# VH-VL binders against q8ka87r5to149, part 7

Target 1, 145 residues: q8ka87r5to149
Amino acid sequence: PNKFTVKAQEALQAASMLASSKQNQQIEPEHLLSVMLGDHDNIACQIARKLETPVDTLLSVVDREIDRIPKVTGASATGQYISSDLGKVFDTALKEAEQLKDEYISSEHLFIAMSEAGVKVSKLLKDAGIDRNAILKVLTSFRGS

## First folded at step 16 (VH-VL)

Design z1
Fold by OpenDDE, fold request of step 17:
Structure z1 (fold): chain C 145 residues (1-145), chain A 120 residues (1-120), chain B 111 residues (1-111)
Amino acid sequence: as target 1 above (145 residues)
Amino acid sequence: EVQLVESGAEVKKPGSSVKVSCKASGDNFDVYAISWVRQAPGQGPEWMGGIIPIFDSANYAQKFQGRVTITADDFAGTVYMELSSLRSEDTAMYYCARDRWGYLYGMDVWGKGTTVTVSS
Amino acid sequence: QSVLTQPPSVSAAPGQKVTISCSGSSSNIGSHYVSWYQQLPGTAPKLLIYGNSKRPSGIPDRFSGSKSGTSATLGITGLQTGDEANYYCGTWDTSLSAGYVFGGGTKLTVL
């Protein structure tokens, strides 16, 4: 699919804003994960809590990683780009959407992708017991309720 | 099926400014970048800058920093490039080009180009 | 003065194989995906390779791309007269101000 859901787009925009506030030019998966987990209305946060993940602890770890991202000052700080790692997440999310025969890339796909894309946040999520199977199991429970 | 339609040729005097538009038509991506690339006669392509509309964030080549402004009108599906303080060396073909996932993959769709001539 | 270095020209006979190199640094090719473009006279550049080695739809498998370290290579097999064009590599660069950079270009002549 070529399109993202409105919720997914909002998460991406929030990630961009977070990156800006941190003076980061590159938008990383860490930014996206942080805003998703920090939003109680986001499916990723709901899934994590359903899995009894200590979300606050995970957020702290993610925030520490964000603090390690290079900072730029001045006018250059306003020009942002998508990092290669975030690109990998997008590619993985696209594959997930295609596999599930969904017309849009959603927050669910992005969350799965972050756990499976083989980037830094993937390890963080897996260390917290979050992987594709765990996510899908919770999603199934949500749909059955 | 996405096409990039650029505005018409421009003839400008030194010191003036030019604003070129690039309208995307068709089934486009939600996440993409539009880059502006110029090419002077007999020269290779030169990246000037770009914008990721979903983030409303523009990046500029250092050479053009402060002299170029790139903006996006999401409603019109149009990206603009304004170059000020024009000089004869700015005479070139100006292309807009699309890249998926920002600037990561490559510019897969190009406009036909806009000729900008700067002469006294 | 291009950030990416390409040979100015290469040539070969029809049916032969040619390679075009693109040399950069850790801040560009070493860290980011490389793209290759073909430009025929009087036309806009055309994307041949993206993501180091991927071909867009419509690009024949005669064209291939690879990357190793801080250098990239475009390969063209079964050279055809229609392949005569300028070829440019490109990638993102973060050495100074983040931005896209092109190579100086390579003129391919089919003998």
Scores: ipSAE 0.920, ipTM 0.954, lowest interface PAE 0.5, mean pLDDT 95
Fold by ESMFold2, look of step 16:
Structure z1 (fold): chain C 145 residues (1-145), chain A 120 residues (1-120), chain B 111 residues (1-111)
Amino acid sequence: as target 1 above (145 residues)
Amino acid sequence: EVQLVESGAEVKKPGSSVKVSCKASGDNFDVYAISWVRQAPGQGPEWMGGIIPIFDSANYAQKFQGRVTITADDFAGTVYMELSSLRSEDTAMYYCARDRWGYLYGMDVWGKGTTVTVSS
Amino acid sequence: QSVLTQPPSVSAAPGQKVTISCSGSSSNIGSHYVSWYQQLPGTAPKLLIYGNSKRPSGIPDRFSGSKSGTSATLGITGLQTGDEANYYCGTWDTSLSAGYVFGGGTKLTVL
């Protein structure tokens, strides 16, 4: 697949807006995770809640990591770029969508990818009990009935 | 597959501006960048700037800051580059090029290019 | 000229191997993925290597890339006369305003 679902696109746009508000030109997995977990209607928040993860505590840790990201200011600081770590998340999400035979790259593929891509947020998620197997187990429960 | 087509060749006078379009056709990734790269005769490529349309976020090379504006019409799949205060040194072939995942992996799809000639 | 330094030319006989270097800094090659482009006369550049060492579909494995510190290398084995071209490295640079940079280019001649 080469397209994101509408909900995944909205999360990516929200991550871009968060990065801009923090004066970050690079868009990092931390930005994406923050906006996904901070939206009560996002599937990532619903999965974390089902796993009984303390979402507000996890968000506080992620927000602290965002504060460590370099800031760029001035008249020339108008554009943004995808960090290499977010690129790893995208590549991993694409592989997950292919493995699950899904037509689009979804918010759940992005969430799985953030736990599995070997980036900084992957450790945060693993320490909170969120990994590929845990996510898939919850997703199976949602699709049942 | 993705194809990129630049608008037609232009002849301009010094001090004027030029606006070149790049139309993308085919199934592109949603988080792509379109870069504008120029190449004067006998010289190497020179990146001018780019845009990530889903973020409406444009980056410009320092050399062109203040002279170049890059915009996107996501519905039409078209990106525009406008270069102002033209000089004879701006005579070049102008390419648009697509990068997957923003600017991360380099430009894997290129247009055929369009010539802009600046002469008095 | 360019913040990415390449040798201006290299040459070798058909069947031989060449390497093309690209030297940069911590704000570009040291922090970002490197790509390599081939440009045949009268054509647009063509991506040969991305992500430091990955090949796009259709690029034969006799083209290879690597990166160490702030330097990158393109390798070409089994040289063919059709490989005569200009070769450019490229990468993202964050030294001031973020932007893309190309190396100055290397002309490969196959004797």
Scores: ipSAE 0.798, ipTM 0.905, lowest interface PAE 1.0, mean pLDDT 91
Fold by ESMFold2, fold request of step 17:
Structure z1 (fold): chain C 145 residues (1-145), chain A 120 residues (1-120), chain B 111 residues (1-111)
Amino acid sequence: as target 1 above (145 residues)
Amino acid sequence: EVQLVESGAEVKKPGSSVKVSCKASGDNFDVYAISWVRQAPGQGPEWMGGIIPIFDSANYAQKFQGRVTITADDFAGTVYMELSSLRSEDTAMYYCARDRWGYLYGMDVWGKGTTVTVSS
Amino acid sequence: QSVLTQPPSVSAAPGQKVTISCSGSSSNIGSHYVSWYQQLPGTAPKLLIYGNSKRPSGIPDRFSGSKSGTSATLGITGLQTGDEANYYCGTWDTSLSAGYVFGGGTKLTVL
């Protein structure tokens, strides 16, 4: 698939806005994870809470990592680019959508990808008990509700 | 699959401006950049700038800062490049090119290019 | 003076192997993925290698890319007369502000 769901696009745009507010030109997986977990209507936040993850602690760690990302001011502050780590997340999410035979890359695929792509937030998520299998089990339980 | 089509060739006088459009058709990624690359006769490609439409975020090569403006019209599916204060050295072939995942992986789809000629 | 340095030309006979180097800095090749482009006379550039070493669909595996430190290399084996072209490396550069840069180009002649 080449397309994102509307909700996934909204999360990406929110990540870009967060990066801009932090004076970051690079958009990192940390930005995406922060906006997804910080929105309690986002499926990622709902999954993490169903897994009984300490979401506020997780967010605090992610936000500290964001503060370590280089800041750029002046005329170039609004010109953004995708980091290589976020590219790994996108590639992993695309592969996940293909494996599941989904037509769109969704917020769920992005969340799985952040746990599986081998980037900094991947270890954080896995240490909190969030990985592909855990996420898929929760998604199955949502269908049974 | 994905096709990029630039607007037609232009002949301009020194000191004027030119605005070139690039329309994308076919299956494209939602997170991509459109870059503008020019190539003067006998020279290599030169990146002028680009835009990531989903973020409405443009980047410009330092050489062109202040002379180039790149915008996206998501309703029309079109990206525009405007180059002002034209000089004879701006005579070149101008390409638009798509880069997947923003500027991450390089330009995998190119238009056929359009000529801008600056002469008195 | 090109930000990314390539040899201006290289030549080899059909069937031989050639490599083309691209030298940059920590703010470009050292921090960002490298791409390679082939440009045949009278045509737009064509992406040959992305992500340092990956090939787009339709590019045969006799084309290879690699990166070490602040340098990148394009390798071409089994040279064919149709490989005669200009070759450019490209990458993102973040030295002072973000932007894309191309190398100066290498003309490959197949004798």
Scores: ipSAE 0.771, ipTM 0.898, lowest interface PAE 1.0, mean pLDDT 90
Fold by OpenDDE, look of step 16:
Structure z1 (fold): chain C 145 residues (1-145), chain A 120 residues (1-120), chain B 111 residues (1-111)
Amino acid sequence: as target 1 above (145 residues)
Amino acid sequence: EVQLVESGAEVKKPGSSVKVSCKASGDNFDVYAISWVRQAPGQGPEWMGGIIPIFDSANYAQKFQGRVTITADDFAGTVYMELSSLRSEDTAMYYCARDRWGYLYGMDVWGKGTTVTVSS
Amino acid sequence: QSVLTQPPSVSAAPGQKVTISCSGSSSNIGSHYVSWYQQLPGTAPKLLIYGNSKRPSGIPDRFSGSKSGTSATLGITGLQTGDEANYYCGTWDTSLSAGYVFGGGTKLTVL
């Protein structure tokens, strides 16, 4: 698939806005993870809570990582681009969607991708007990209910 | 699959402005960047700037900052590049090109180009 | 004068192998993925290699890319007459203002 769900697009846009507010030119997985976990209506947040992850603690860790992202000011502050790490997440999300034979890349796929893409946020999520299997298990429980 | 259709050739006077359009057709990605790349006769390609429509965020080459404006109309699936204060040196072929994931993986789809001629 | 430096020209006979180098810095090649473009006469550039070494669909495996440090290399084996073209490397650069940069180009002549 080459399309994202509306919710996934909204999360990406929110990540962009967060990056902008932090004066970051590059949009990182940390931005995306932050906005997803910070949104109670986002499936990633719901999954994390179902896994009894201390979401607020995880968010604080993610936010600290965001604070380490280079900031730009002045004329150089214009224009955002996708970081290589976020690109890896997108590639992984695409693979996940294909593997699951889904037509769209969803927030679920992005969340799985963030845990599996081998980037910084992947380690954060794994340290919090969040991996592909854990996520899928919760998703199965949601769909079976 | 995906095609980029650019607007027609332009002939402009020095000091004027030109606005070129690039319309994406086909099944495109939701996340992509459209770059504008020009090529003067006998020269190599030169990146002018780009935009990631989903973020409505544009980047510009330093050489063109203040003189180029790149915008996107998501509803029309069209990206625009406006270049002002035209000079004879701006005479070139202007390409729009798509890149997945915002400039990370190279420009995989190119328009046919728009010839812009600046002459007195 | 280009941010990325390429040899202006290379040449070889059909069936031979050629390599085209692309030299940059830590702010571009050293930190970002390199792409290669082929431009045949009278045509738009065509993506040949992306992600340092990946080939888009339709690109034969005669074309290869590699990156080491702040330099990248395009390899072409089994050279064909149809490979005669200009080749450009490109990558993202964050030295000052973030932007895409191309090499100066290499003209490949098939003898």
Scores: ipSAE 0.904, ipTM 0.948, lowest interface PAE 0.5, mean pLDDT 95
Fold by ESMFold2, fold request of step 17:
Structure z1 (fold): chain C 145 residues (1-145), chain A 120 residues (1-120), chain B 111 residues (1-111)
Amino acid sequence: as target 1 above (145 residues)
Amino acid sequence: EVQLVESGAEVKKPGSSVKVSCKASGDNFDVYAISWVRQAPGQGPEWMGGIIPIFDSANYAQKFQGRVTITADDFAGTVYMELSSLRSEDTAMYYCARDRWGYLYGMDVWGKGTTVTVSS
Amino acid sequence: QSVLTQPPSVSAAPGQKVTISCSGSSSNIGSHYVSWYQQLPGTAPKLLIYGNSKRPSGIPDRFSGSKSGTSATLGITGLQTGDEANYYCGTWDTSLSAGYVFGGGTKLTVL
C-alpha cells in the first residue's frame, strides 16, 4: 500500500500543525504520538486506555520531549520536513500494512510502527506496556474475529 | 509508476515572472514532496524550493527567498512554481522532482524538464 | 560555491573501482540522509543512492554509498564506459533556511 486512510491523513496533518505551533520545522514521531493520544476518538488513545496505560502521564512525557526539539523562527522557517525517525515509522507502518494484507496505511499501523520502529517513542511505549503484540490483541477485541 | 510533466517552454523578458506547472500522475505516495530544481547550461543542478502538499508546507532555498512561490492544487495533482523579477541568469532547464517521504530520501522521479529563456 | 564539496573530476580504466567523495558539515551530511545522482549528457539526474547507502530498484550492487561524520562516499566497482557521467551528492541542510543542497559535481571519465 501507498495510501493512508482518511483518519491517518488527519493525524499526520495534526502532527504538522502541532510542530508548527512549537516552531519545529522537523516533524517527529513525538508530534504524531501526541496528537494521536490526545484525540479521544483516535484508535491509539482507545488502545492505550484499553491497556490501562496512564494516557495523561504518557502525553505529558511526550510533550516534554517535543519541547526539546529545535525551534526555528523567521519568514524562511515556515516550511517543514519529515525527520529520519518519522521516516522509519512510515517505513515500518508500510511493512505492517503489507503483513496484515491491508490496502491502506491506517492509524493502527502508525501506532504499531511507533512502538516497533526503534525510535525514541518506541522505548517510551514499550516501557508503558504498549508493543505490537499488545496492540494486536486489543485490536482483535475491537474488530471481532 | 508516478510520472511528472512540466508545462511548456517559455521565453520571457527581464523583470517579468514565469509560472511553471508540474502535473503528477500515477500511483503516488500521500506524503511526498515536489521539488523544483533548475540547471543552467554546463552547470550542476540547483534546488530552488519544494512543497509537501499534504501539509501545504513550502521550503525555499535562501538564494530564491522572496522571488519564488510554490503552491499545490492537491485535487488536480499539480504543483506550481512562480519565479519573479527574472534576469538573464535565470535562463535554465527547470525540473520538478518527487521525494517519497517529504525530502527524506532524495528525488527518485524527475520530469523531463522545461526551458525558461530570459532575453530582451 | 557549493555547500557540499566534491572533487571536480575522477578517472579510471574499465573494470577498476573509483570513489567519489562529498564533504559537508554537521548541518547537512552530519544530520541528514545523503543521496547520490547520476546525470548522463542531455538527461535529467537519476537517483543512484538514497538513505546514505540504499539502492533504488534497478541500480546494480556495484554502486554503493556510505557516510562517516560529515563526509559521504559513492563507490563504483567494475567500471564501465557507460558510467561516464556527472555525479552529484545531495542532502537536506539546516545551516540557513531548511532546504536541499547538491554538491558541485564530479565528472567521471572512463579511459
Scores: ipSAE 0.815, ipTM 0.909, lowest interface PAE 0.9, mean pLDDT 91

Design z1
Fold by OpenDDE, fold request of step 17:
Structure z1 (fold): chain C 145 residues (1-145), chain A 120 residues (1-120), chain B 111 residues (1-111)
Amino acid sequence: as target 1 above (145 residues)
Amino acid sequence: EVQLVESGAEVKKPGSSVKVSCKASGDNFDVYAISWVRQAPGQGPEWMGGIIPIFDSANYAQKFQGRVTITADDFAGTVYMELSSLRSEDTAMYYCARDRWGYLYGMDVWGKGTTVTVSS
Amino acid sequence: QSVLTQPPSVSAAPGQKVTISCSGSSSNIGSHYVSWYQQLPGTAPKLLIYGNSKRPSGIPDRFSGSKSGTSATLGITGLQTGDEANYYCGTWDTSLSAGYVFGGGTKLTVL
């Protein structure tokens, strides 16, 4: 698919805003994960909670990683770009959506992608017991309810 | 297939400004960048700047900062590039080009270009 | 002049292999994906390689890209007369203000 769900787009925009507020020019998976986990209405947050993940603790770790991202000030602070790592997440999310035969890339796909893309946040999620299989199990339970 | 349709050729006087448009036709990506690349006769391509519409964030090459403005109209699916204080050296072909995932994977779709001529 | 350095010209006979180098620094090629473009006379550049070594659909496998350290290489095997063109490398650069940069270009002549 070439398009994202509205919810996914909103998460991306929120990630951009977070990056901006942190004076980060590059938008990283950490920004995206932070806004997703921080949003109770986001499926990623709901999945994490269903897995009994200490979301607040994980969020703190992610935010600490965000604080390590280089900051820009002044004229150089203008303009944002997608980081290579976030690009990897997008590619993985796209693949996941295709595998599931979905027409849109959703927050679910992004969350799975973040756990599987082999980037920094992937390790954080894995350490928290969050991987593709765990996510899919929870999603199955949501559909059955 | 997505195509980028640019506005028509421009002839401008020195000191004036030019605004070129780039409209994406067809089913486009939600996450992409539109870059503006110009090419003077006999020279290589030169990146001027770009915008990621979903983030409404524009980046500019240092050479053009303060003189170029890139904007996006999401409703119209159109990106604009305005270059002010035109000089004869600004005479070139101006391309818009799309890059998936921002600026990561190269410009895969190009417009046909807009010729801008600056002369007295 | 260009942030990325390419040889100004290369040449080979049909059927042969050519390589075009692109040299940068840690702030561009060393840290970001490299793309390669082919530009035929009177046309817009065409994306040949993205993500260092990936080919867009429609690009034959005789075109290849690689990256090592702060340098990238475009390889063209089975050279054809239609390959005569200018080739440019490009990548994101974060040395000062983040922006895209092109190489100076390489003119490929098919002998």
Scores: ipSAE 0.918, ipTM 0.953, lowest interface PAE 0.5, mean pLDDT 95

